# Ledger of designs, part 2: VH-VL binders against 7-cyano-7-deazaguanine synthase (queC)

Target 1, 227 residues: 7-cyano-7-deazaguanine synthase (queC), of Persephonella marina (c0qst3)
Amino acid sequence: MKQSSSIIILVSGGMDSAALLWLAKKEFDKVYAVSFDYGQKHRVELDFAKKLTEEAGVEEHFIAEVPHLKGIKGSALTDRSVEIPSEEYPEGPPVTTVPMRNLNFLSIAASFADIYEIENIGIGVHSVDSPYPDCRAEFVSAAEAAINASSVMVAKKKNRITVYTPFLGMTKTDVLRIGLELGVPYEKTYSCYRGTIPPCGECATCRQRIEAFRSVGLEDPWFKKER

## First folded at step 1 (VH-VL)

Design a07 (framework fv_anetumab)
Fold by ESMFold2-Fast, scan of step 1:
Structure a07 (fold): chain C 227 residues (1-227), chain A 124 residues (1-124), chain B 111 residues (1-111)
Amino acid sequence: as target 1 above (227 residues)
Amino acid sequence: QVELVQSGAEVKKPGESLKISCKGSGYSFTDYWIGWVRQAPGKGLEWMGIIYPGDSDTRYSPSFQGQVTISADKSISTAYLQWSSLKASDTAMYYCARRTYYYGSGSPNWFDPWGQGTLVTVSS
Amino acid sequence: DIALTQPASVSGSPGQSITISCTGTSSDVGGYNFVSWYQQHPGKAPKLMIYEVSNRPSGVSNRFSGSKSGNTASLTISGLQAEDEADYYCSSYTSSDTYVVFGGGTKLTVL
């Protein structure tokens, strides 16, 4: 049965946040979504996020701008002078790292949660070997503590805010299996770092996505041989 | 042929340090998480934590955070569980177990294979 | 720490069927199809019997089957044999800090 509570989901348009959105629709009474415009090269993801949230039937979909992250130097996701690499994630933090990105995103989502009296914030962090420090369990616990220490809703002795991270410790393939069982329309998800249509098929996120589908005996909808 | 082999039984006094081991063989040790599970005498299974040997990323159950140290030496395919100062309440059987599938379709909470267990007895 | 709820004991006669329940919440058993079952004989390590609610690893008898309805998972053993006498533990993924939660265990007696 569903929880008698509300949640706001961080929706990028990618496959992991799509699986999280569908899981949240099963588990929570009211589901809200927030997506972020931070000047990323794959901004076309926002169009897919809008389609996914419309199909899922969320209460409201918020688009939050993060202008101080636009044009961040040194990150391939925001710095136009740095090319998106074609290799799988190397050891250590990749050139696609945006400093404190998930911290900024969770704090903004927490503001919406506090205003709308939403008890849960969902984020689709998943990689068991994540190269990003702000995708790990220790970060999530610290962020949740800071959110509750600063919440107006919590200060009035209302329900605490929980950061909901059901995919921690999972691979993309594990998350894909969950999403397939939930009926996620993966043909409407988009993950390519380069922002091309069709997706490039060679950046780290495209490679991980293609391999996840192959590992469950399927082809990624974007890369089917048939037209 | 994939197996985990644990170190032998230990009898210790309170306040002593201890380090027990779990050696993997028959698979790529650095590609799979190794979990530790405690079973006190006559009690059920308790989750302690997990380590990814490839980069030593370690996650603890809140009940065991700061009470034990989980580590791994990938050059000899061995994971470790360590106490700086043992207590009588640490008396238990300790199991290591491999999380199924590093990449792929495995469940995050199924474990296979399991080590044979290391019995730790702490008494005066 | 919270644990999944299992009956402390269950019993049956050879040839009969028995069922062991494992009850959690919508945030563990009910929310995910990641329920596993382990068999433990005295003095031995746990052995995986069922994974992903209903799948059997190679070498596990088809007498063992798993299912789930709502927040309750079930392990059913048909054609009960003396060697099935053991402790049985369920386990599920949980989104809490622990990530893994075990049931309290059920002692199966074959009489």
Scores: ipSAE 0.000, ipTM 0.412, lowest interface PAE 16.3, mean pLDDT 80

Design a08 (framework fv_anetumab)
Fold by ESMFold2-Fast, scan of step 1:
Formats: C-alpha cells, structure tokens, sequence
Structure a08 (fold): chain C 227 residues (1-227), chain A 123 residues (1-123), chain B 111 residues (1-111)
C-alpha cells in the first residue's frame, strides 16, 4: 500500500537517485521529478535522467536551469583541469565540490513543491559523514526548517513539507541492494565523472560503482562482458 | 560505425537564403554536441558554434552570432546551418563535427567530422 | 574570436622529427590541459590526431606525440613520412560558452 501523498524527487541520472525514484514509486501515490542543468560535467546525464523518469512513469519531469553555477572552473564536476587550492588541508573540500549545490537544488525543488502542492521533497544523500557539507543530516534538517518557514502551501494548508532522505546513514552498497530489490534498471544509469560513453571505469565514481556491484556478487552492467 | 554525412555543394547569389544539413548515424544523436566549423578558401579553421540536439542549447562564436542559425531535428538525427541572406564573404567549406562527451561544462574537441559542404556565393 | 599562434610552415625530410608549436594565453592553453591537434590533407576533412594535450585516438600512429609547457603546446612527428604532408591545426578549450579556439594552422612540407 502506497502513502496517500505526493513527492518530488531530485533525479541526476545516477545510481542513488535512480534507487530513490524506484523507492518513491513504491511508497508514494504521486511521484514528480526534477533534474538540474547547471552546466555539469555530463550533459548526457540529463538524457539518462529523462530515460529513467519515463521508465518509472512519473507525473511530470521538470528540468530546472541553474545558470549561476555554470562557469565554476575550480570544480572537477564542471572543469577537471583546475585544482581547488584547499586540497592540502585535512578539512578542505574535494575537487568535485560545487558550492552550495544541494541548497540551490532543494530551494528550486521547494518552489515546484509549493506550486504543485507537493508535500515531500526527495534527495538521495546517503553517507552520514560526507566530505560535502550540503550532504549531511545537519544541513538537511536546516533546509527543511527554512522551506517550511517560507512555504505558501504550508501557510495555507497548515501541513508540513518533509525532506525525504531514506538513504541517510547508508553506504552506496546498501543503496544498491535496495535498488536491486526494487528492480532498478542500472544499465540506464550513468555515473562517470569523465563523461565518456562507455564510462571510463577509473574515476572515483566508476570505482565506487564497480565495487558496490562486486560487494553484492554482481558485475556493473556497463562493464559486463558480452558472454 | 559513427558517421556524419553532409548535404551537397551549393552555388548561390548574394541575398539568397540557404540551409545545409549534417546527418548523424551510428550513435545517440541527442547525447552529443554538434559543432560547425568554417574554412574559407586557402584559410584556416574557424569555430562557428555548437548545438546540443537533446535540448537545442546553442552557442555561437561572437563572429557568427546573428550571421547564421544553427538548429537540429531529433526525429531525423540531422543538424542544420542556415543563412537568411548570403554574402560573397560566406564562400567557404563548412564542416559539421561531433564533440566527445567531456567532464567540462562545454565540449572542446571533435572526434568525427563530416565530409564538408562547399558553399560558393558569387555574382 | 582570437586564434592561437602557430608557425605558418614547417618542413622536414623522411625519417626526421619535426615539432609544431601552438601558443595561447594564460586563460586557455596556460590554464587547461585540453589541447587537441588535427591533420588536414588537401580537399579532405580534418582528422583528430591528439586530444587532452598528449592522448592519441585509436588508429593514430605513435609517431605523433603532444606536450605542453606554460602557454605553449607542441605536436611532434617522429620518423617523418611523405603522407604526413598536410596542414596541422591546434585547438584549445577556453572555459567559456564559446569553448573552442583554433590555431591559424601550419603547413607541413615533406621534402
């Protein structure tokens, strides 16, 4: 039995958001999706997001542009050739950091939630001690509070908007196990930071993906042999 | 195999309109940027602009902004370069080329090139 | 758009090594490790020879190599052959929405 509620989920085209999408389809009556064009590393990632949302059968898939995040030359997600100077510091952010990316994304998703009267916003953050400040439980709690304090829908209906984070405290392997049980078509997901087709198999995201599949006794669909 | 096939040579007079084509095959057309490169007779390569056919995001070189229109038709895997009013100075070989997906915001190098369309504008 | 600087011509004999330079600015060649090289025979479309400064596509001879120092990228052709006679163009990423800038081209003559 599904919940008598609606959710809008942040879909990137990657493994974690795909698992979230399939879980949301099982747990909620109406599922909407939003994907973000911020000039990210893989323009092709948006095509995978579109294929996944079509396969899942969402109510509507929104593409939101974030033009002020385009041109971030210091981030490996937008330009791999430029280093982040704080890399030598123990608490420094990794070279893939896009400043306040999830805060921007949640704010935009909240606007859609307010307009369409959607009561849940889903985001696929998973590791408890992420090196990204905007992937931590503390951030999620603060963002949810800010969304509820500023929501016209909440003020009118007196109902809360919940930021749905079912994978908090889970490893990528844990999230993969859930997605496999749900029947996620992982051959339609794309994670490679390099942006190649086929994926490079050597970047941090490819390595994490390959290891996650190995840990459950499977081969990554992108790297399976023909036989 | 990946191929880009361009339309045939054109001979035009100044003031005439023209639309040339570039048909992609053997790959996901909507998932790769297509670029247009001009080469005037005896001159070097000039980047004109790019289009991402999946969402029609189009970027132009400042030298060609307002001079040409780049477009694409997903249903037939074809990109276009169009002039509303040709000038004698538009005489050139025009190449389309496929960009490789990269970690950069915008693409920078071409792996497959079309054979070229010669456009001659005279008299 | 402003072009990268290449010598107009270079020449060599069979078996010799030659090098073609490509000079940009600190905002293109000097900043990014994204330099490509193209070979163009008369009447033909350009062919990708080098990408990401030094990487060769499948099917390109190991006689072709690329390097970069500061604002200058270089294409080196070792064991020069008659069929290497062509125009060579460098290209660099700019980091902007007008992401590509080409060099003026170098005519290689094999004597």
Amino acid sequence: as target 1 above (227 residues)
Amino acid sequence: QVELVQSGAEVKKPGESLKISCKGSGYSFTSHWIGWVRQAPGKGLEWMGIIYPGDSDTRYSPSFQGQVTISADKSISTAYLQWSSLKASDTAMYYCARHVEMATIYPYYFDYWGQGTLVTVSS
Amino acid sequence: DIALTQPASVSGSPGQSITISCTGTSSDVGTYNYVSWYQQHPGKAPKLMIYDVSNRPSGVSNRFSGSKSGNTASLTISGLQAEDEADYYCSSYTGSSTPVVFGGGTKLTVL
Scores: ipSAE 0.000, ipTM 0.429, lowest interface PAE 18.2, mean pLDDT 81

Design a09 (framework fv_anetumab)
Fold by ESMFold2-Fast, scan of step 1:
Order: structure tokens, then C-alpha cells, then sequence
Structure a09 (fold): chain C 227 residues (1-227), chain A 124 residues (1-124), chain B 111 residues (1-111)
């Protein structure tokens, strides 16, 4: 199977998008990146995204604002009156859900892809046991269809746009193994929902990250003890 | 040329052990996953499992978990499928096939290069 | 154990077009773009004809095309030729730990 030579990656600064960025640098000749400012509590993640894209050597890193998602009430990621939970996710979408976040993100990335004539859009979703509806394969398939139906580049019969989701069906441990093999600088990734430096180690994303490293016989760089 | 070459046909009795091989050539062996697919006489294709030769990460179909062992030796570009104790119901053609792209990291992917098959016959 | 649903057989005459369906669920064909089609002649290994729903590998005739609507993927063969007579299998990625599932297979007869 051949892949196209250009891609734009959705980069959050977290572990999964970092692994995707490093994989894309190996597989594609031209790699672009886009990161999103939607008023999230862990906005410091954007600083890590900038550092990661600088080290990876992308063609251009775009920062896109999503102002209509800022101040959304009821979401722990954007509503400062709602505490970030430290417990396991309950059945159904968690309180950290931002409505249609990835749909907004993919549509913005598609605009950049169309303008720059980029053939692929990369998103680091891994659908195994995801509590978020817009992180699932059904959503990705529908979004790709909508992107191609509305693309100026596709209408001009250049190339179709593919949503590149290499981690679908993988666990976080699987993605971490790939990233370690690729040489991802995980000490420069950030996942804490609370937005603290150092990371809190208590929120769901911190716990998942620590457990993923443990599952491959390693300590998370943020929590590694010095001798 | 890119190819997968499998070991020759086997005739075995129930209870015997068996290990068959699949040797890759003409490409970077550790850059692709190797899957195993079974086809019983006159029946369709059944996916058994898959291995990344670079790190020996192995995944099995639930139907074959504990029934077979998949392994690989990257130093000789060879993947293996092994039974500790064969049953008559193991009589089938066994194919190995290359999956993923040139990076070796992409799942789910398609199987683009296939071995010629190894016929295993188990009878008393 | 589980297989995607294909018709057991399909037939056509030289020069005609035929379509083979492959029906699954939202956890495989309906949910993912990772649908492949394989051609198998008697006594031979399968050959990849279509990957990712509609893409052709180099060397596969443009008479072969793939599509998907809802939970059903389709392989269409136009300008049917005698050499197209074979078994055809669809395959899909699945969100379960099975990773891949094959269809039951369709025998194409060219009359």
C-alpha cells in the first residue's frame, strides 16, 4: 500500500499525538501541524505542542482558535466551576466531554489541508474503550466523507483527502510502544487535565499515562525518581 | 522481488507437535506485520493472529488463543506458527501474509503479499 | 467463528458488470474504512484487489472498484472476463480484539 507524501497532524502536546507526529515524520515527506486553543484548563499543553513540532521539524505549525467552545458550562475541561475527576470514568460520556470537539478540529484541519493541497489529515484517536463519541471509528469515517464532499482540491480532481488514523483499534500501551521505538521525547509531552506543572498524577489522564509506562516496564518521565 | 516463502506440506498424527515457517525476502522484514490465515478444505479464510517481527508483539484471534503459538526470528527474516498437540480438525491450508505499510506500525492495514501456503494434514 | 455476510455465489456473462456485497455491523464494515477484497483462484493464495474500501494496488485492473454504504461494502467488476472466475473474500478491521474478520466468500462464475 502506498501513502501520500503530505499530511497535517492534529497535535495536542500529549502522548498519542506526539507518537503520531513522529510516525508521520517517518512516513511522509511533508508534515504540517495544527493545534487548537479552545479555552481548555490544560492550555499549557499548547506550549508542549509548540516544542514538539519545533523538534520534529514540521513545514508549518498552525494555532487555531475555537472561540465558540470557550466557556462551555458543564465540561470540566472548560468550566472552571467543575472539578476535574480523579476517579474511573463512569458509564457514558464523562464530565470532561467538550461537545463535538474533534468534529470542530477536523473541519478546521481540513480547511488547512484544502488550502495547502495536503492529502492527509492525521488524528491520534485510539478507539478501544473510548468514552468520547467523537474519538470512535464511525465518527472518523463520516468526517472523512464530509471533508471529501466539500473539498475544493477534490472538486478540481487533484487528490482525495484521507483521515489518517493509524492507532484505531490500539490500546494506549500499543501506541506507547510505537512511540518508544520511534524515539519520541516523552519527557516533553504533557497530558494532565488540571494543567499543573508538574502534572498532578491523580486525574484520569495522568493515571492512564503512568499505567501505560508501567505496562512496558518503564516509569513515566514526569514521575521518575532520581537516584 | 518481494515474496513470502512457506515451508513444505506436512502429514502428521493427532497429538504430534508441528512448527511451520514463513520466510520473507526482498523487503525490510521488521517493517511489516506477519499474519496467519487458515483455510479448511472447501471452506473460507479465517484470521488466526499477527506478529510484529521487530518487537515480537503478537495478537491472536480469540478462536486460536491458546491453540497455537506465533513467533518470529528477525535475524533470519522468518515467522513461525506452532502447535504443541495437533488435532484432526487442524487439517487445513495455512497462509502467512504481510500486513501494514513500510513502517511496520500501522494496524489495521490490508494483507498485500501472501505466501504460497502450507498444507497440513492430520490423520491417523 | 463470526464472518461478514456475502452471497455464496454470483454469475455473469462476459462484458457485463457484477456486484458482490459484504455486510457487517457498525463495529466493522459500518464503523471503519478498512475494508479489503481478495481474489482466490483454485489452488492459489489470495491476491489483494481492493484496500481501504475503494483503493486499488498497483497492477490491479481498473475494472475492479469498491464502495461502501452503511454496513455494506461492495466490490464491482465491470467488463467481466473469463479470468475473473474465482472466489472473492471481503475483510474488515473490527473494534474487538479479533482485529480482522473475513467474509464467508463468494464464488463468481462467468457463463
Amino acid sequence: as target 1 above (227 residues)
Amino acid sequence: QVELVQSGAEVKKPGESLKISCKGSGYSFTSYWIGWVRQAPGKGLEWMGIINPGDSDTRYSPSFQGQVTISADKSISTAYLQWSSLKASDTAMYYCARQGDSSGYLLPGAFDIWGQGTLVTVSS
Amino acid sequence: DIALTQPASVSGSPGQSITISCTGTSSDVGGYKYVSWYQQHPGKAPKLMIYDVSYRPSGVSNRFSGSKSGNTASLTISGLQAEDEADYYCSSYTSSYTLYVFGGGTKLTVL
Scores: ipSAE 0.000, ipTM 0.419, lowest interface PAE 17.6, mean pLDDT 81

Design a10 (framework fv_anetumab)
Fold by ESMFold2-Fast, scan of step 1:
Structure a10 (fold): chain C 227 residues (1-227), chain A 126 residues (1-126), chain B 111 residues (1-111)
Amino acid sequence: as target 1 above (227 residues)
Amino acid sequence: QVELVQSGAEVKKPGESLKISCKGSGYTFTSYWIGWVRQAPGKGLEWMGIIYPGDSDTRYSPSFQGQVTISADKSISTAYLQWSSLKASDTAMYYCARSRDYGGYSDLYYYGMDVWGQGTLVTVSS
Amino acid sequence: DIALTQPASVSGSPGQSITISCTGTSSDVGGYNYVSWYQQHPGKAPKLMIYEVSNRPSGVSNRFSGSKSGNTASLTISGLQAEDEADYYCSSYTSSSTEVVFGGGTKLTVL
């Protein structure tokens, strides 16, 4: 049964946010989407986010520009002088880390939620051992508290805003299994950090994606021989 | 109206430097890729490369990588194509063109080029 | 050299239909739906006629249509008119060098 409520989903165009979008369409009455332009090298993902939200049939898809994150130095995702690695570093936050990225994204999504009186914000964070501090349960709880403390909608004593994180304790393979059951069109998702067509197959996100599909006995649609 | 206006014809000697321009108007310049296409006298079209002015992300054809520099100044909605040392074989018509928008924000420069400049003729001879 | 193969010339009479082919490989035309077609009149800049294999920009006559089968894309012009006389170029993304490549061009003559 669908919940009698509304949600705004953070949609990147990648696999995890696509699975979240399809799950939200099943579980909520009204689904909105927001995608972010922060100068990322893989911004071709935004074109895929547009196709995914159109196919899912969302109420409205917002594209929010985050100009202060554009050209940020030291992150392989935004700094043109830093090469996208073929393998991640063995320790610490990866070179693909954008400082406070999910905090910025959740705060922007919360502004839309407050304006449109949307009760839920969905973010596709997963894996209990994430190397990114802003993908962990502690961060989600603190962000939700800050959102509710600052919300005009909540201050009117209507209802609190919930940060919806159904995949938080799951592996990427677990999330893929859920998305396959929901009928997610994975051929319309894109994850390559280098932003090439076809995906490079060598960056951390390409490798993780290929491994996730192989773990469920399937080939990634981007690398399928029959295609 | 949406248009791209290119700088005027150039006559140069081998070894000289040159920078030609392409100015966009009537649209949000930082939201569209600008490509450069060469056409040698009596020959076909050759894709040289493309730039996204919003962040200066630049992609080159392997044939032109290191031979030219593509840049943009978003404050004046202008893209540039530059040579450090011209050769006689650089004699050609040079077009700038805007890549099509896809759904309000496009990062796929492969969609096709919908708005073209009038061309800049570059002649390199002694 | 040219990456995509087009016939050097085609001809037709007013009111007829003609088709121009553009043949590549599985790394370009066959692998992706990013085929565009351009019309160029003498002394003028190219004009986009078809994008994404079969889509027409606003302002382009419905007499122009695009299709693809395997490694070959095709531009078809129906109800041929004198003003259609021009050079036609196909283009595609190629994964072999992560660039856009053009065909050699086809001269259409309307007699």
Scores: ipSAE 0.000, ipTM 0.439, lowest interface PAE 15.2, mean pLDDT 81

Design a11 (framework fv_anetumab)
Fold by ESMFold2-Fast, scan of step 1:
Structure a11 (fold): chain C 227 residues (1-227), chain A 123 residues (1-123), chain B 111 residues (1-111)
Amino acid sequence: as target 1 above (227 residues)
Amino acid sequence: QVELVQSGAEVKKPGESLKISCKGSGYSFTSYWIGWVRQAPGKGLEWMGIIYPADSDTRYSPSFQGQVTISADKSISTAYLQWSSLKASDTAMYYCARLPRYSGSYFDAFDIWGQGTLVTVSS
Amino acid sequence: DIALTQPASVSGSPGQSITISCTGTSSDVGDYNYVSWYQQHPGKAPKLMIYEVSNRPSGVSNRFSGSKSGNTASLTISGLQAEDEADYYCSSYEGSSTLYVFGGGTKLTVL
């Protein structure tokens, strides 16, 4: 059943945020989207985010610039001197980690939520065992508490802001199954960390994406015509 | 729910034209190949051809090239198999099936199948 | 006329294990890892049981396993149950001309 409330979704252009966007369109009366330009090597993902939000029919799609994250030294996603690995995610924070990326993103989204009096912020985090510290349940809980403690909307006795994480504890395969049922146009999603067209097929996100499709008996639409 | 639903059984005479359909639902229709497989009475499965609905890229088995036409209408998520002039030897069950796996030039497996359309051609 | 070779029939008793072979050439089974197996009950559409030689789709029992040696692929069904009684078809990518090819089918009887 649709909720009589509004939500702003963090949309990257990737598979998980696309599934979240389509789920939000089913479950909420008003859906907003925000995407982030933080100087990431896979900036082409942002173009896919724009197309996905246009197709979904959101109330408004915000593009927020995060300039202090641009050129971050030591992260393979932002530092061009650090090569993006072709292997699976190792245990612990990988070289692709951008310090406090999701904290910055949630803070910016919370500002939009406060201004537009939006009651929910949706983020597509899906694994409690994520190698990224800012993708875990403890982080989400702490961020929600901080947002509500600092919200002008909440201070005026308006509704609380809820961080909506419907995929937390799910595998990427579980999220893909939900998205397939919702009719997500996965051929319009993009996840490659290298930012190439076609996607490289070798970075951690490409491997996760390919494996998720394989686990449901499908091939990733990006690789259907690739050798 | 991902499914393929085919049109109903047909009884035709030799020389008549026929177009049968296969409607996809519950998934992105334009992201997957749709194939057609024939099964003559009491016989095995025979691959006929496939189509990619997004660009109508169509590939036929050599045994069926020129005998049938495969097409798709992506606006209504429907694939078609068509004969201009039926023969008694076209009597068979016809299945459509989704090909979710395609690594470049390699055709893999059909994971979702329609219920079948029985075509009977007799004089 | 390109087709994969399967035995016409195979039989087993409940609880036993059986194996169905699928023999092709280097242009289909030998050089590629795109062998699939389908189960068909009378009057029903085929169901995918195995893909890429040995992988199972979600929801398919682990009693079904696949393997390949040279130009021959095999489907093994362990702990046979009455519901396994069906026709089984192998298939493969075919690189020289047809792009895809089916085997002739094997009737499994469980008695």
Scores: ipSAE 0.000, ipTM 0.389, lowest interface PAE 21.1, mean pLDDT 80

Design a12 (framework fv_anetumab)
Fold by ESMFold2-Fast, scan of step 1:
Structure a12 (fold): chain C 227 residues (1-227), chain A 123 residues (1-123), chain B 111 residues (1-111)
Amino acid sequence: as target 1 above (227 residues)
Amino acid sequence: QVELVQSGAEVKKPGESLKISCKGSGYSFTGYWIGWVRQAPGKGLEWMGIIYPGDSDTRYSPSFQGQVTISADKSISTAYLQWSSLKASDTAMYYCARHDTIFGVAEYYFDYWGQGTLVTVSS
Amino acid sequence: DIALTQPASVSGSPGQSITISCTGTSSDVGRYNYVSWYQQHPGKAPKLMIYDVSNRPSGVSNRFSGSKSGNTASLTISGLQAEDEADYYCSSYTSSSTRVVFGGGTKLTVL
C-alpha cells in the first residue's frame, strides 16, 4: 500500500540507503532526507548522497553535523590511526564500529521529524545478525519507543512516529534486487570505507557490495570492465 | 477472500476499439499491482504490463508498448486493458492477475488470477 | 519470440515422480531467484504453484518442489496423481525491458 504521509530518510550515499530512498518515493507522499557529517574517512559519500537526493526529487535534503563523533578513538571510520581492514568480519563488533552511531543519527532525524511534523523516519538496516548492536530489531524497537516518548509533535497532535525499517529481515542481495526494480542509479552510490576514488575494492563494505552485484548476475558499476 | 472478476467475452471486427475490465475485491486495491497476461489460442502466456492503482504508475512489455493502454479507476477497484484499433492477431484469452507486493514494489509472480476474458477478432 | 524453453510434453504414471525443465539465459533464470511455476487445467486460469524458485504458497501440496541450477529451473512433482494432469508454465523476472518472460508450457499427461 502507498502511504499518505511523510517520511525522512537517513541517506548515506551507499547502496542500502539509496534503495530505501527510492522505495520511500514509491510509498510516501512527501520524502525528506538527512545525511550526517561525523568526520568519517569516507566523507566523499556525502557528495553521492546529494546526487541521489537530487535524482529522487526529495522535499528537502538536510546535512547534519555530528561533531562529538569526530575524533572518536578506536574506530577505523573516524580514528585516522586505525587501519580499515581488507576482509569481512566473522564475529563480534568490528573496528569500524562508531559507538551509538545509529542512535545519534535517529535522534537527530527525530528532531527534524518533530520540527517538520514528519510521521516516519526511514533507516536502511538490513541484517538480523548484524555485528553492529545498533542495527538490530531490538534496537530499532527501543529507539522508536524513546522517540515517541520524547516527541513534542506526538504530545501535541497524538500522532505516532514510526521508524520504518523495510529491509530488516533482508540480505544485501535482497535489497539490491528491490533497488534494481525501482531503478536506483547505482553508479551514483558510494560505499568504500577508505574514501578513495576509485573505491578500494578491499574493505568490508566494498567486498559486500561487489558480492551483492555478482549474486544478481551484474558487475558493480565502479568495477565494470571497459568495452 | 481475494477475488479478481473480469468482464465477459467479446467478439469484434478488425479496426474496432475495445476496453475490458478487471475488478478486485477482498483486499486493498490501491496497495497491489495488477498485471495483464495474454494467451493466444493454443499458445503460451505473454506478460503485457502492470499498473499500480494507487498512483497509476504503469509499465509495459516492449512488445505491447503503444499497442494497448492499461489504466485503473481506484474509486471502483477496477483495472482496464484497452485497444484503439483491434487486429485479428489480438484474438486471445486475456487474464488480469495480482502481483504480490513488498512495500508497493512489484514481485514478478502472480498470486491471484481473474477468470479471463476471451477476445475474438474476426471479419 | 521471447520465451523460456520447456519440453512440449511429459508423461508419467500415478505414484511416479516427474521433472519439468525451464531453460533461460544469464539475463533471466541464470541471474535472478525470481522463478515461478503455474498450473493450468483446461478452460481455467493459471494457478501459482511455486514462486522465488522453491517457495510454495499456502494450499499447494508438498509433492510440488522447485529448484534451479545455472540457467535451468526445474519443477518436480512426486507421487504423481491424476489431478496433476495439466499444462505447466515457468516464468522468470528479467532485467531486460521485457521484465517477465514465460516458458512455452509443458503438457503433463498422467497415464
Scores: ipSAE 0.005, ipTM 0.430, lowest interface PAE 14.7, mean pLDDT 81

Design a13 (framework fv_anetumab)
Fold by ESMFold2-Fast, scan of step 1:
Structure a13 (fold): chain C 227 residues (1-227), chain A 123 residues (1-123), chain B 111 residues (1-111)
Amino acid sequence: as target 1 above (227 residues)
Amino acid sequence: QVELVQSGAEVKKPGESLKISCKGSGYSFTSYWIGWVRQAPGKGLEWMGIIYPRDSDTRYSPSFQGQVTISADKSISTAYLQWSSLKASDTAMYYCARTYSSSWGPEEYFQHWGQGTLVTVSS
Amino acid sequence: DIALTQPASVSGSPGQSITISCTGTSSDVGGYNYVSWYQQHPGKAPKLMIYDVTKRPSGVSNRFSGSKSGNTASLTISGLQAEDEADYYCSSYTSSSIPYVFGGGTKLTVL
């Protein structure tokens, strides 16, 4: 049953945010989307975000530029001199880490929520064991508290903003199963860190995506062989 | 001491134009919203509209949008309520009142009120 | 038109307590804690008596108190005095270009 409320979804163009967007369209009366340009090497993901939000039929799709994250040295996602590895290291934060990325993204989304009087912010974080500190339940709880303490809308109306994280505690395979049931067009999602078309199939996100599809008995649409 | 002083009573005929005033003193005129309230004889209070004098941001009640014009002249700390063509149904007491400004807009309560301007429209 | 419902009149004797109700919907009185009460004597401008449901401006007697339950806000006047005889109006925040609606007013008679 649909909520009598509005939500703004953080849409990357990847699989998890696509599943979240389709779930939000089922559960909420009004769905808005925001995507971020932070100079990432896989910028082509933004084109897929636009296609996904158009197909989902959102109220409005915002593109927010995050210029201070562009060209950050030492991150393989933003530093052109750092090669994206074929395997992520098993311990510590990966070289693809962008410092406080989700905190910046939630803060920007919260600004849109405050301006447009939107009561929910949706983010597709899905692993309690994530190596990224800004993908954990503790972070989500702290961010939601800070957002509500800072909101003019909340102070004026006493209507709280909720950070909606339906996939917390789920595996990527669990999220994929939900998205398949919702009819997500996965052929229109893109995850490759290298930004190539077709995707490289060798970076961590390509490998995780391929594994997730195989775990449900399917081939990733990007790597499906023609007849 | 905060004071709002309104212009004197007016007697007009239908079709005539009219502009009444509300002068603020004892405070920073551009830091507060000025609202206009109508009270027909023997009836209750109705919100008409509100203006922020600093930038002339003006908002109207749906019932009064297009019927009146609200304006302000910050150089003389005066807000105005204006009709291009009066009707007999415009006969009423008109009050101006001041409220605080927040980042959201005007606050919901008005502590300082003008004394009122009686407008009588009859043929 | 009248957005908030008040009784047309209420009466009491000196020293008694009276209560005036103001009933709206979940989009005004029930949805927010932004209810004001104004006192108006004949021929005079309204005077703010209560704001934010329960708060009194400086100079307003503590005999005046405000409360709210669900969609109904109430103004209570204790130790009723002759000078309390007046019209009382409630006003509430609402989500519009002008975020205010008034009640129809209540005439208080001190017998």
Scores: ipSAE 0.000, ipTM 0.403, lowest interface PAE 21.3, mean pLDDT 82

